# VH-VL binders against UPF0128 protein PH1314: the designs that were tried, part 16

Target 1, 225 residues: UPF0128 protein PH1314, of Pyrococcus horikoshii (o59052)
Amino acid sequence: MIKMLEGYYIIENPGVVPAERRFRMKDLKAWGYDLHLGTIEGERAYFISKTGERHEGETYIFKGKEYHVSRTQKEIPENARLLARIIIERGNPYLEVWLEEEDVKFPLTKEDPRIILKRIWEKEKLNQLLKHVRAVGLTTDFYKDNVFTQGIPLPYEEYPPKVRRVLREVKDIHRDLTGFGRFVFQYFGEVDKMHNYRLYWTLPTLHLFDIDIANEVDKVLGMLD

## First folded at step 4 (VH-VL)

Design a35 (from lu07 with heavy chain G33A S56R L103Y T104E, light chain F32Y F94Y L96W; framework fv_lutikizumab)
Fold by ESMFold2-Fast, scan of step 4:
Structure a35 (fold): chain C 225 residues (1-225), chain A 120 residues (1-120), chain B 107 residues (1-107)
Amino acid sequence: as target 1 above (225 residues)
Amino acid sequence: EVQLVESGGGVVQPGRSLRLSCSASGFTFSSYAMSWVRQAPGKGLEWVAYISHSGRTIYYPDSVKGRFTISRDNSKNTLFLQMDSLRPEDTGVYFCARHYDIYEGYFDYWGQGTPVTVSS
Amino acid sequence: DIQMTQSPSSLSASVGDRVTITCRASQDISNYLTWYQQTPGKAPKLLIYDASNLETGVPSRFSGSGSGTDYTFTISSLQPEDIATYYCQQYDNYPWTFGQGTKLQIT
C-alpha cells in the first residue's frame, strides 16, 4: 500500500513495488545519498545515508535488531539496480533496498526514509512525464488548514481532455481484468483554475490494490511510458 | 457513410439572432460529442462550441460565451447553435464537426459549412 | 489560452519535393495535436491525430512528429492534389486552438 502522510509517501507492502522502478546506484548518489554494505543480525544488508555522513564501523539498534555498517560502496557493477521500498511496522519505518542480483534487507538511515523514497519516485515520475502525459486526476481537492485531502471524483465529462484519455485507457484495461480493483492515479497541483477545481498528483495509489494485482499495476504503468 | 449537413446560415444585421442546425446520419449520433467551428473570410479556423454526447457538458470560448448556445436532439440526430447578439466579427462559415470519440478534442468528420454574414 | 504558431505562413514547392511545416505551442501540449488539410471552398479533413498517427485512408506520404511544444508535419513527395491550407490544432486544454494555417502552392 502506498499512502501519503503529511506530504510523505509510505509503502506498507514492499511486494507491490514494480521491478521496472529499479534504478542504478549512480542515480542514488546523484540525489545526494551513499550506499553502504553491512549486516543485520549477522546477515548481509545495504544501508542508505546522506552523502558525506560517516557510518563505516558503526552499529545501530532498530526494532531490537543490530545493524552494522562494514564499508561505504564506492563502485557498483554497471548493470546493478536498486529497488527501494518502505515497510511500516508498528509505526516505525524500514527502508528495503537491494541490488538487482541480490535480495538483502536495508535498515533505516538517519534521514527519514519517506523523504528518500519520495525523492526517488518524484525523479522517476518526472522522467516518465517528459515522454507523455501520465498524471491522471480522479478527485477534486479539499484544502483546509494547510492540509490537502482527496475529494469526490468528478463526472468523467468534467475532466480535461488529456485526463479523460488516460482515464479511458485505464478503465478499458480494467474492464478486461475481471475481479481486479480500480486503477487510481492522482495528481497534485494547480493545473486549471477555469474548471473550478484543483488537480493533485501523487504516486500511484496502491491502497486500492491487493498483492494479487501488482502485475496489473505494472502493466498500467507500462502503458503510460 | 458519415454525413453532417448544415443549414440556417444567412445575412443578418448586428444585434440580431440566427439558429444553425446540423443533421447527422451514418453513425450513432447519441454516442459522439459534437462541436461548432467557424472560419472568417480568408482567415483560419476557430472553435466556438462543444457539447458532450448526453448534452450534459457544454463548453464555449470567451469570444462567444453568453451569446451562443449549443444544444442537441439525439432523437432527431440534430445539433443546434443559437447565436444571439451577433457582431460583425461573427461573420464566417460555420462547420459542425464530430469528435473522434466521446471526450476527445479533435474532429474526424466535418459538415460542408453554412455561411453567416453579419453586416449593416 | 494556448497559442499555436505555424511556420511558414505560406510556401511554394514543386511536385516530388519534401515539404515540412512546423507548429509551435505556447506551452507543453503532450502530443495532443492534430493536422488538417483544407482545400479552398471545402471542409477541413483530418490527416494526423495524436501528433504522429495517420488517419485511416490518408496517403502514407503524410507524416507527423514532435513532442512538448514543437511539432512538424511532412509530405515526403508532394503531389498536385496536395495544394491546400494545412492547420494544426491542440486539444490539450480549453479553449481548443488552431494555428493560423500554412498555404501550400505548387509551382
Scores: ipSAE 0.000, ipTM 0.414, lowest interface PAE 16.0, mean pLDDT 65

Design a36 (from lu07 with heavy chain G33S S56K I102F T104E, light chain S30D F32W N93D F94Y; framework fv_lutikizumab)
Fold by ESMFold2-Fast, scan of step 4:
Structure a36 (fold): chain C 225 residues (1-225), chain A 120 residues (1-120), chain B 107 residues (1-107)
Amino acid sequence: as target 1 above (225 residues)
Amino acid sequence: EVQLVESGGGVVQPGRSLRLSCSASGFTFSSYSMSWVRQAPGKGLEWVAYISHSGKTIYYPDSVKGRFTISRDNSKNTLFLQMDSLRPEDTGVYFCARHYDFLEGYFDYWGQGTPVTVSS
Amino acid sequence: DIQMTQSPSSLSASVGDRVTITCRASQDIDNWLTWYQQTPGKAPKLLIYDASNLETGVPSRFSGSGSGTDYTFTISSLQPEDIATYYCQQYDDYPLTFGQGTKLQIT
């Protein structure tokens, strides 16, 4: 494989929260991240500030100081709320993951109908997803191309076959994570034919839903986003 | 009841053009991806063109790329295959076929086919 | 391109026999494979999808199995109406490709 995806990445979403406010230093340290002053040489990851400035490396500007972040945490903390999505930009699949905390804002507003994000509450299910991501060589670098565009995604069948295969694998994992079975199958089929479709990555699975209440669940989720 | 009916086949000389049509009925045509598949006399099946439900995504194998053009008219429930610069090896029965829903690349319904003969 | 090779290219069997046809992909296709039946003079008909799932209305004597690069299609008790050519097709990637076909005759 090119590079294996470690448990999770923290990625700044351009236009949501400025880097200076997004992450508290004490939380990053608590999650096993080490912060260093200066730029990490050779790193190609970057963050875009609210003013549109590109910051090289895994770097944060915090209270006027430039800090580097190195990922040392391989396992997701038990109390972490992990958000993840697959996005398709210019035909390239990207996986974004976030830790939900007081300074993080997701999902994107209702004006962006692309992907509805939900919490990942089960570490083992996330490990299954990461196994599939690694197997298909999916990239996690949302910001390298600076091409994020607000709008409606392509209908499922119009993605390249390799991307559609990844989406099918994610759908199967998503079904297991949600426990809804027919809900996910019905959702991909019907929404793709009628409207802009959305991907639900994870929902808490305390109850199984029959197909006849899938529409009610969809309406409730539409109201909560 | 799903039906796909091909037309436009015939006998044509090498280097000439033909336009095939496929009339769809019994389902919401605009919701399905479609393909053309051909079969030479006594030979197996060969996929020759794919078009998404909207017409935005199109795929061809190298054997017909640059010579064949797939298109659709969702208002008329019709699929087309424009075949230019025809060669003897393009001879065969041409089927239009519907892809199974949006999640799969296989075919659940096929037309009966229209014969195309490229000879001098 | 993904190459699909069927074996055998033709076979003859008696009514009631178990018939097995194999399909080998040049690379792992992760069960993205279908089987079709083509009766002489007619369009192909879908029998098996996703390597092992029986299409609605297809008799239970037809079955599929396999994984990775090697797939098998079986008719457990051959009937006269099963005389046909059978094709496998992969849909793991474009271009979509078919096996060369297996012509089945009943004696």
Scores: ipSAE 0.000, ipTM 0.430, lowest interface PAE 13.8, mean pLDDT 60

Design b02 (from lu08 with heavy chain Y104W, light chain S93D; framework fv_lutikizumab)
Fold by ESMFold2-Fast, scan of step 4:
Parts: C-alpha cells; sequence; structure tokens
Structure b02 (fold): chain C 225 residues (1-225), chain A 122 residues (1-122), chain B 107 residues (1-107)
C-alpha cells in the first residue's frame, strides 16, 4: 500500500529567490502555501489541502494548475514551472522539478533548465539511492512488495560482513526517517503518457524503486565498502 | 495512428532560404518537445534544433545557430524549421522527431518522420 | 561539446552470432544514452533509452549496458532483419550528439 505523506510542501519558486535555495516550512506558509502531497494511486497523484479536501495532482500540477488552501484554483505562475522544492526529514532539500510545456519566460537564461537540473540531480542520485537501500531491508512495514516483505531472510550473524554493514546502516537510517515522513522518489506523467517521463515533479513513496534498486545494488554495495 | 510527416524539402542554391514543415497526428502535439535531426548523404545523424511544447525553450548547435529558426503552431499540430543562408554542408535528409524524457529529463526520440531531402548546390 | 565515438565503424557477422557495439563519451554522461537502429532509406527507430531500458515492442535479444563514459549495445543472437546502421546518442548536455554509426552486415 502506498502511504500518505506529510511534512513536505510544493512551493512556488519566487523570482527573487534562487530555485536551489533551501526553504523552511515557515517560509512556505509565508508564501501562502499550506499544501500537503498525499498519495500516489496507480497512475494518478493526489494532494490534500490542510482543510482535508482531496484533489488530483495530475490535473492541477501536471496540467499547469495548482491549488492553495487560501486561494482558488488557478494556473501555475510562470516562475513556478521550472523548479520546486520538497523539505523532508531534518530539512534536507530535494529537487522537485516542474518541466511543464507552458511558455516559460523565467528564468531568462541561455541554458535549458533540464540540462541544469540533470547536473544537479546527478550529484544527488547516488545519495538518494544509498539512503533508499539503507532504509530498506530490516522491516516489512517499509517494503511490502519485494524481497523484504517477509523480514530478514537469514539471522543477522549469517550474512557476509559487507551485507551486515548495510543492514546496520539501514536500521539506523530507517529509525531516523520515522519522525517526519519518508522519501522514495517517483516520476510521473499523465495517464495517456505514463511511459513518457516528462518530469513534472518527484514524489516520495514506499514502492517505486524496486527495479532501480535491484539494478544499482551491486554498485551501491561496492561504494559502501 | 501516431505519425510525423515532413514536407518542404527541395533543391536550393547557396545563400538562399528554405522552410520545412512537420505535421503531427495521433497525439497531443503541444505536450512534447520536438526536434529536427539531419543526415548528410552517407553520413551519420546530427541534431539541428529543439523546441519546447509551447515554443519558449529553444536550442541550436553552433553549426546552425543564427541561420536556422525552429518554431511551432500547436493549433495546427505543425513544427517548422526556417533555414536561412544555406550552405552546401546543410545538404541532407531532415527528420522531425518527438522527444521523450526519462528520469530527470533524460531525452530520447521515440517517434520520427520519414524525412524530407534538402540539397544545397549551384 | 560531448563527443561520442562508436566502435567498430562496421562489422559483418553470421545469423545467430552475438554482436557487441561500443560507444564512448568524451566525459561522463550518467547513463543518459540512447541507441537507435536505422535501415537504409528509413528513419531511425528507438531501441534502448537511459543506457539499458528496452523500448516497448523491441525484441529482447537487444540489450544495453554501461556507465560513466563507456556503454555497450548487444544483439544476443543476430537475425537477418537486424541488418542496419546503429547509432548511440547522449542527452546529458546540449548539444545532443550522436556517435558516427556502426554499419552491421550479415554474411
Amino acid sequence: as target 1 above (225 residues)
Amino acid sequence: EVQLVESGGGVVQPGRSLRLSCSASGFTFSDYYMSWVRQAPGKGLEWVAYISGRGSTIYYPDSVKGRFTISRDNSKNTLFLQMDSLRPEDTGVYFCARERGYSWGSEYFDLWGQGTPVTVSS
Amino acid sequence: DIQMTQSPSSLSASVGDRVTITCRASQSISNYLTWYQQTPGKAPKLLIYAASSLQSGVPSRFSGSGSGTDYTFTISSLQPEDIATYYCQQSYDIPWTFGQGTKLQIT
């Protein structure tokens, strides 16, 4: 089951603040945002306003609309479409990317925003994969649809030393994540373009990295040595 | 049926202009970045230009920058390439291609037109 | 610009053979690599994206692997319909650049 997430917000990128700047929850509220991303269900993303109303994220975020608790639904401002942030776990910022096809006049730059974001994302890709690998493996509550659903297959002492190191780190990181939501990134497009990963935004979820983690496991474990 | 069809190619003299068109059908044209890719006779592929779904994000390689202009008309599902100050080295088959992204905008071309030939000679 | 170099430029192989083509980038491209097949007189066809992801409808005998600067494309058991030129493309940075192509012929 995909769990509801809290403790993060989608924010408008104000033109006077660099897109990559770290934001606190108080800053998000000062900008008139009090919006929680809720769930991913199948091919649709949903968000819940603070008043408890459930709205489809696909309709509003992916199609250039956003909803605020204190405002009516309206088109996403032009300066909001290039980059947003999620503040998760201890205030660690993650890039949340809106690569919308609406005419984007901000920023006025010679470089494609996608190129800039690829450079930034690559720097963090391994860290996010490492955190995900470290955050799985020890509890069935975290990872329900893969090899960890039955818990630890062998007694801890029977694993090779390298695997035991990973398991120790997974236990500690998983414990730290419990207080303020969880994160595992997902890319999502419109239903009729599900296989086109036009990058609108990233969402934390518990089940979306099974293939990526499997493909990267040997590399990740090598780096943890 | 999802298709791209190019037109407007032909034979022109150096220094003249030519405008290529690409008609899209079977998908929501305005949702996709679109590119032009060319191929000289007996040579490999060379990317020429791309344009975002609404037309505000446009890029060219240095070989055509300042001479070529990519544009689109989403109401007509049509992509254009205006080619000015043509040179013999611009000779080739010009393909219209639809761009898709994967993971942080990793771009690839999943749909191609059949190409339209452009010959620049005296 | 990122330069993409393919090896070999051409090769001949028999039906059923395992064929491998390599593609090297002048700098790390973090798996932002795509492979295309082009039959003479036709437009290119997408085979593999993101270095190792097989496009829907493409036969499983085609595969891709690699990381950093070095990537490989493999046909596990060559078929007659695989006669074509194969191209790699990077999308890590603009301008998008292609390898020079590898022409595959069957003997």
Scores: ipSAE 0.000, ipTM 0.443, lowest interface PAE 14.5, mean pLDDT 60

Design b03 (from lu08 with heavy chain S103E Y104F, light chain S93D I94Y; framework fv_lutikizumab)
Fold by ESMFold2-Fast, scan of step 4:
Structure b03 (fold): chain C 225 residues (1-225), chain A 122 residues (1-122), chain B 107 residues (1-107)
Amino acid sequence: as target 1 above (225 residues)
Amino acid sequence: EVQLVESGGGVVQPGRSLRLSCSASGFTFSDYYMSWVRQAPGKGLEWVAYISGRGSTIYYPDSVKGRFTISRDNSKNTLFLQMDSLRPEDTGVYFCARERGYEFGSEYFDLWGQGTPVTVSS
Amino acid sequence: DIQMTQSPSSLSASVGDRVTITCRASQSISNYLTWYQQTPGKAPKLLIYAASSLQSGVPSRFSGSGSGTDYTFTISSLQPEDIATYYCQQSYDYPWTFGQGTKLQIT
């Protein structure tokens, strides 16, 4: 099974960074970690378990900087390490995408998203490659502004006609990828006679997927060899 | 052990109500979409309702829409089905089932409860 | 709603036989097809998901194939414990729908 860790961040050293703001406790427990608080003091990173024990971090080196993650019981799976390396390169790993009213596309791209998604599928046919793609979404702080969404919040017939057209196109795009992932749609209502909505492409773990990352995945995999 | 256990079934007269419960153990209940599936005596399977992990997304087929309500209490690892205005055609075994919304490919039911019988007769 | 039709509705076969059950959807479901086994008096058991993926712990004699609207489930060498009713299910669109079931008996 391919698992992605929503909101996972690597703590940058040096500094003082509360671990609870960078890591979601239930997700880390699934990976064998039980963290409550982490601090970086001087050159070292530490995590405090719920039992009050202090653990030294594991070190990741990416683009010449050292990042630390600690464990209390189990190792972080290899795919989480690879995701962390990809995430570090971009700084903010979560980029919100908005769907324009008249176009079915991610606002951050200039190309037809169906063509981009087909190219990604053609490059990433192996399950191992899916483990290494980064999650994308917009957030200012991990715990405050979680933008991940599951499912369609309203029955299909309750959406405006233009929104229903978009939802039909989203289903077609998903089918064209032979089940590679699922699209998630969230509708926020009408403001100033404009419909406000977000479109996310989710991997099996319901994490957001950046449609231009095929080259970044290949680059990171090559770096780890 | 990973399991689902249903309760609350019984014999009721048409027009009455029943509330079914499903107790989950051995996994993180709040991470999964959950469904109710029923089976009339000697007949096939019929999907009744689903609810997302957080309870924000719910779907019903027309056969039960407006009469049945699915809900969950994640603090108690329990799924519920409130059945109002029961009809003879609602008679059957009701199964609680876990959906794999986190899998590559189609959604499916990978874990089922034992089922609880509901009989609607006069 | 997507209608799922199974054929045959029932069949009898001998131990060691190859058994094939067909499931047809009223529209293309892009391999969003699941197969379940149900022994009388028990809950259904997942066998195959995504048309052809075998669930962990399920014997390799069970397999699935197909695309578009037509899918098949095969037992390569029937065993006594395979006596059951088999159901297909589509998860392409809501409401999720099941086939009527195929009752398998051994002669």
Scores: ipSAE 0.000, ipTM 0.413, lowest interface PAE 18.3, mean pLDDT 61

Design b04 (from lu08 with heavy chain R100H S103D, light chain S93D I94T; framework fv_lutikizumab)
Fold by ESMFold2-Fast, scan of step 4:
Formats: sequence, C-alpha cells, structure tokens
Structure b04 (fold): chain C 225 residues (1-225), chain A 122 residues (1-122), chain B 107 residues (1-107)
Amino acid sequence: as target 1 above (225 residues)
Amino acid sequence: EVQLVESGGGVVQPGRSLRLSCSASGFTFSDYYMSWVRQAPGKGLEWVAYISGRGSTIYYPDSVKGRFTISRDNSKNTLFLQMDSLRPEDTGVYFCAREHGYDYGSEYFDLWGQGTPVTVSS
Amino acid sequence: DIQMTQSPSSLSASVGDRVTITCRASQSISNYLTWYQQTPGKAPKLLIYAASSLQSGVPSRFSGSGSGTDYTFTISSLQPEDIATYYCQQSYDTPWTFGQGTKLQIT
C-alpha cells in the first residue's frame, strides 16, 4: 500500500546533495532513529524514522512522486548529507532544511525549528527580511509539531514579485552556509486573535497556505522599500 | 508545438472596449505567470499586466489600472485582456508572453505570441 | 518606477565588429536584467537573462555583464542576421520596465 511519507527526514546521496549537513548511523541510533535507503524517480535518497519501524519494500508518496524504500542502511556513507524533514499538511509535503551541525543533532530529538530560525535571524543581512516577516505576523513563540490546516499551498509562481525577490535574496545569503534552501511562509491560524505564520527554509517547492497573505506581504514589502 | 497565439485585435473608437485572447499550447498553462506587453507604432516595449498561474496575483501599471482587466481560463488554456475606456495612446501591437519563474533566479519572458494589432482612432 | 536607459539609441557597424550596448537602471536591480532581440515585424526573442545567462539555442557571440545599475550587452563578431532592435528589461520591481531600445544597423 502506498503511504504518505510524513515525519521523516530526507538525505540525498553526496553526488547530488548541495547542503552541508550530515549524520552518522551511530549518532542516529543513539538518538533512537534508523536510516533507510531508497529512490525517488531513480535518484538515490535516504529517510530517517524512529527505531523499530520497518520500511523496506514499501512505497510512499513524496511531492506527487513515488519513493521506493530499498533497505535499512547499516552505516551512513561518510559524505551523506541530512537535508530536510518531511511534514504532511492537507496532503501536501513540506520540507524543513537544517542549516547548522549543532541544530541537526537536535531536530531528531527535540524537533524545534526555532533554533534554526534563530540562527538565520542572527545574520545581519537577514534583519531587513525579519522586519518584513514580523509585519505579516511571524510569531516568535515556541514552535512545536503543529498541524497547519489553514489555506491552500501556493507554488513559487503564485507569490507576488517582491516576495519572490526577497525569497531569492534570502536563498543567496544562505548559499554561503549550506548551498541550498528555499523559504516558505506558512499560516497556521489565530492565537489571541493574532494571525500566526512560520518561515521555513525548505527544498525547492515553496508553499504559502493563505493565498490572500501573498498580496498582503507584497504590500508590506512595498511600504518597507 | 509550444506556442502562444493572440486574437481579438482590431480598429475601435476612443472610449470603446476590446477583448484580446491568447491561446496557449504545448505546455502546462496553469504553471506559468502570463503577461501582456504592448508596442506602439515605431516605439518600444511596454508591459501591461501579469497574472499568476492560478490567478491569485495580478498587477497593472498605473497607465492601464482601472481600465484593463487580465484574466485566464486554465481549462481552455486561454489568457484574456479586457480593455475598457480605450484611448489613442493604447494603439499598438499586443503580445502575450509567458514568464519563466521556475528557477527562482530571474523573471523573464521566454515565449511570446506573434502579436495582435489594436488601433484606437476616430 | 524604475527607469531603464539604453545607450546608444542607434548604431551602425560592419560584419565582424564587436558591438556594445549599455543599459542603466535608475536604482540597483541586483542582476534582474534581461536582454531581448526584435527583428522588424516579429515578436521579441529572449537572448540573455539574469544579466549574464545565455538562453539555450542563442549563439555564443552574444553575452551580457554588469551589476548594480550598469549593464552591458555585447556581440563579439557581428553577423548580418543580427540587424535588429535590442531591449533591456528589469524584473527587480513592478512595474516591469524596458529600455527605449537600441537600433542596430549593418553596413
């Protein structure tokens, strides 16, 4: 049976991996995780799951494509990289990319993307982007494994040009650190009558849950520029 | 194979309306931002409007805002430009164009139609 | 709006010559610049995007460079089929704006 691949991390093989992060099997096992090798449309990839889950021979849907699991890997290749965690929301996969090695060792244990965001926010070049993001209600509240149910994911082409420009600039700034990543605004409802958004650095498919927010972000960026 | 074909141009009096169409073939139309670009006789290119693949984002320059409406019907692979309150300055060849956005690195027009002439005169 | 100014407005050159056209933006556009070629009676054709990236299928004699507000388009060895008007366009901010065009004539 074909299942959605959810709550897992994808590690692409070193020959096609632009990101700088990596894990070792001994570290993953110490944290209670196993590494599984498979393919997406013929490209080799890995994913990580909790110890004890069996995935060999199974097929999952990832971004509308089939991911076929070949085996549980005994050891991680020395040059493998950890790229992203897969989150499923309204049937659509999202990926969070880990930037720092110290952050990578904790996401599998504590699952707090705020550590990653805090490191991104500490860069001088990103302070202006942070002003734009704050203006559209980005919360600094502790992020946990929340379910995002509001709105429809938008592909990159649906964002207004100013938002697309900002996303490209943020990607270029982070090229020096990881060599890869995309940003997406995610809307996940109201807390205390405030609209809450998250900024994720993720793989090439960009999503925005609320279509109207794209226009609102463009207006805010216009005021700040 | 991959092409854009415009239609609906003609001669019209000032203050009247025209509706232009652009038929797309050979690619997944709903994946692309689409634009209208015009060119007055003997002059340069002027961007008129764009619309996202799903129609959720639309933009017009001040020169046509409130008079022109861009729309699309993805089930028919067709882009439209409704031009109201036409002025002599709107005279020109109107091109539909596909915006390349997949690479994140740039927005540019990688596919153009042949153009349809619009003449606004009395 | 971002104003785009091309120089020269027109030029004449001989087959085999190196031809240079410049495009200046009224503010920095961070390499969000595209060059198009338009032959009389035809739609524009994409030549160069992102200031310096050559479109697939376009001859290697065409090139682009520049940054900030100043950009250059070069034809290294002019051919008869290059007779056309050339336009630069910025896509840094809306509205998208084009230069006034450079008309190239060959002797």
Scores: ipSAE 0.000, ipTM 0.439, lowest interface PAE 15.1, mean pLDDT 64

Design b05 (from lu08 with heavy chain R100S S103E Y104W L111Y, light chain A50D S93D; framework fv_lutikizumab)
Fold by ESMFold2-Fast, scan of step 4:
Structure b05 (fold): chain C 225 residues (1-225), chain A 122 residues (1-122), chain B 107 residues (1-107)
Amino acid sequence: as target 1 above (225 residues)
Amino acid sequence: EVQLVESGGGVVQPGRSLRLSCSASGFTFSDYYMSWVRQAPGKGLEWVAYISGRGSTIYYPDSVKGRFTISRDNSKNTLFLQMDSLRPEDTGVYFCARESGYEWGSEYFDYWGQGTPVTVSS
Amino acid sequence: DIQMTQSPSSLSASVGDRVTITCRASQSISNYLTWYQQTPGKAPKLLIYDASSLQSGVPSRFSGSGSGTDYTFTISSLQPEDIATYYCQQSYDIPWTFGQGTKLQIT
């Protein structure tokens, strides 16, 4: 693991850093973080801390290992990007690694061409389902956290059989997609005052943990052909 | 305890009408889809109709569509099946059944009544 | 309509035997399959739902498995009280349809 951190940028954060966001060093500075240069078992590493903190000559302990900060970086390279981070949640530190577009060592980056292909497949599968939903007279919309719904919530049991079949297909698609990794997918159903059915959807968010991406990419490529 | 009790069966001549009732107790009747399922003598099960908890969704197979009408009175916890233009093929035991299912699960019948016999013969 | 083909139509077995009944759908039903037991003169009783989930209070000797179009119901050690007709039902699509039934007898 330490050998994999040579040249990677490490962030220490007292809370959880969102996994779906990719950060560049200049963006991290804008968000209140400073970059510090240090070493991990003789190999170069960067530590990122909250603005105003200094770690020159200090030691960070991660998973029982001591890491030394050797210098504070004054300037952040224009094209530097976050590739690794240390997250401390409820006193439990762990390391997440995100790779650059040019790096094929681990399939952990959202910019990986293989992951782009998987997202295209996921979008196409959802579009096909939405076409079926619309064909049975059910309107759909993309779910947004700040959207206010104006319809009357309708429990599953009150939907017509053809609509309930489509809702079961949504469940089946979600089940299929979780086989490709961890996903977040949700819907909210309602009926408007004119008795039009309306569903809100979210696109799956792929979490690149505990999956065999090489095998899943091969499956996706087989489906696209 | 959940109980479903059917009544209204009998012997009728072809072309006549009959109304079945099912009295429900032991659960919130208006929260459940309810169905009628029949069984001809010595034969298997055949689904006849269902109705949603509020009565807004109703379905029939082609074999009875236009002749049978399912309805419910939630204030009396009672399910009905109005059978018009009866045919010899409609002969059988008619069961009232509660349709169970959670938000994304399958639909199945978790409680059944004792059945009421209907004979269409002259 | 989704046709449910059940086999065999009848079978005879001895107490303690392992009994297997199969149910085949004319199209994939994604495990939306239920098994019922019916003794003569009585209403059907729910045994298994969602292809493999055992209903509360039903003996563990009953089990279900399968996926897609092919499903199996098993009694691991037949008991005298298991003499009945068994039915499968799909709830994937309307109309709900049942298999024709399997009559189980003890010899």
Scores: ipSAE 0.000, ipTM 0.427, lowest interface PAE 15.2, mean pLDDT 64

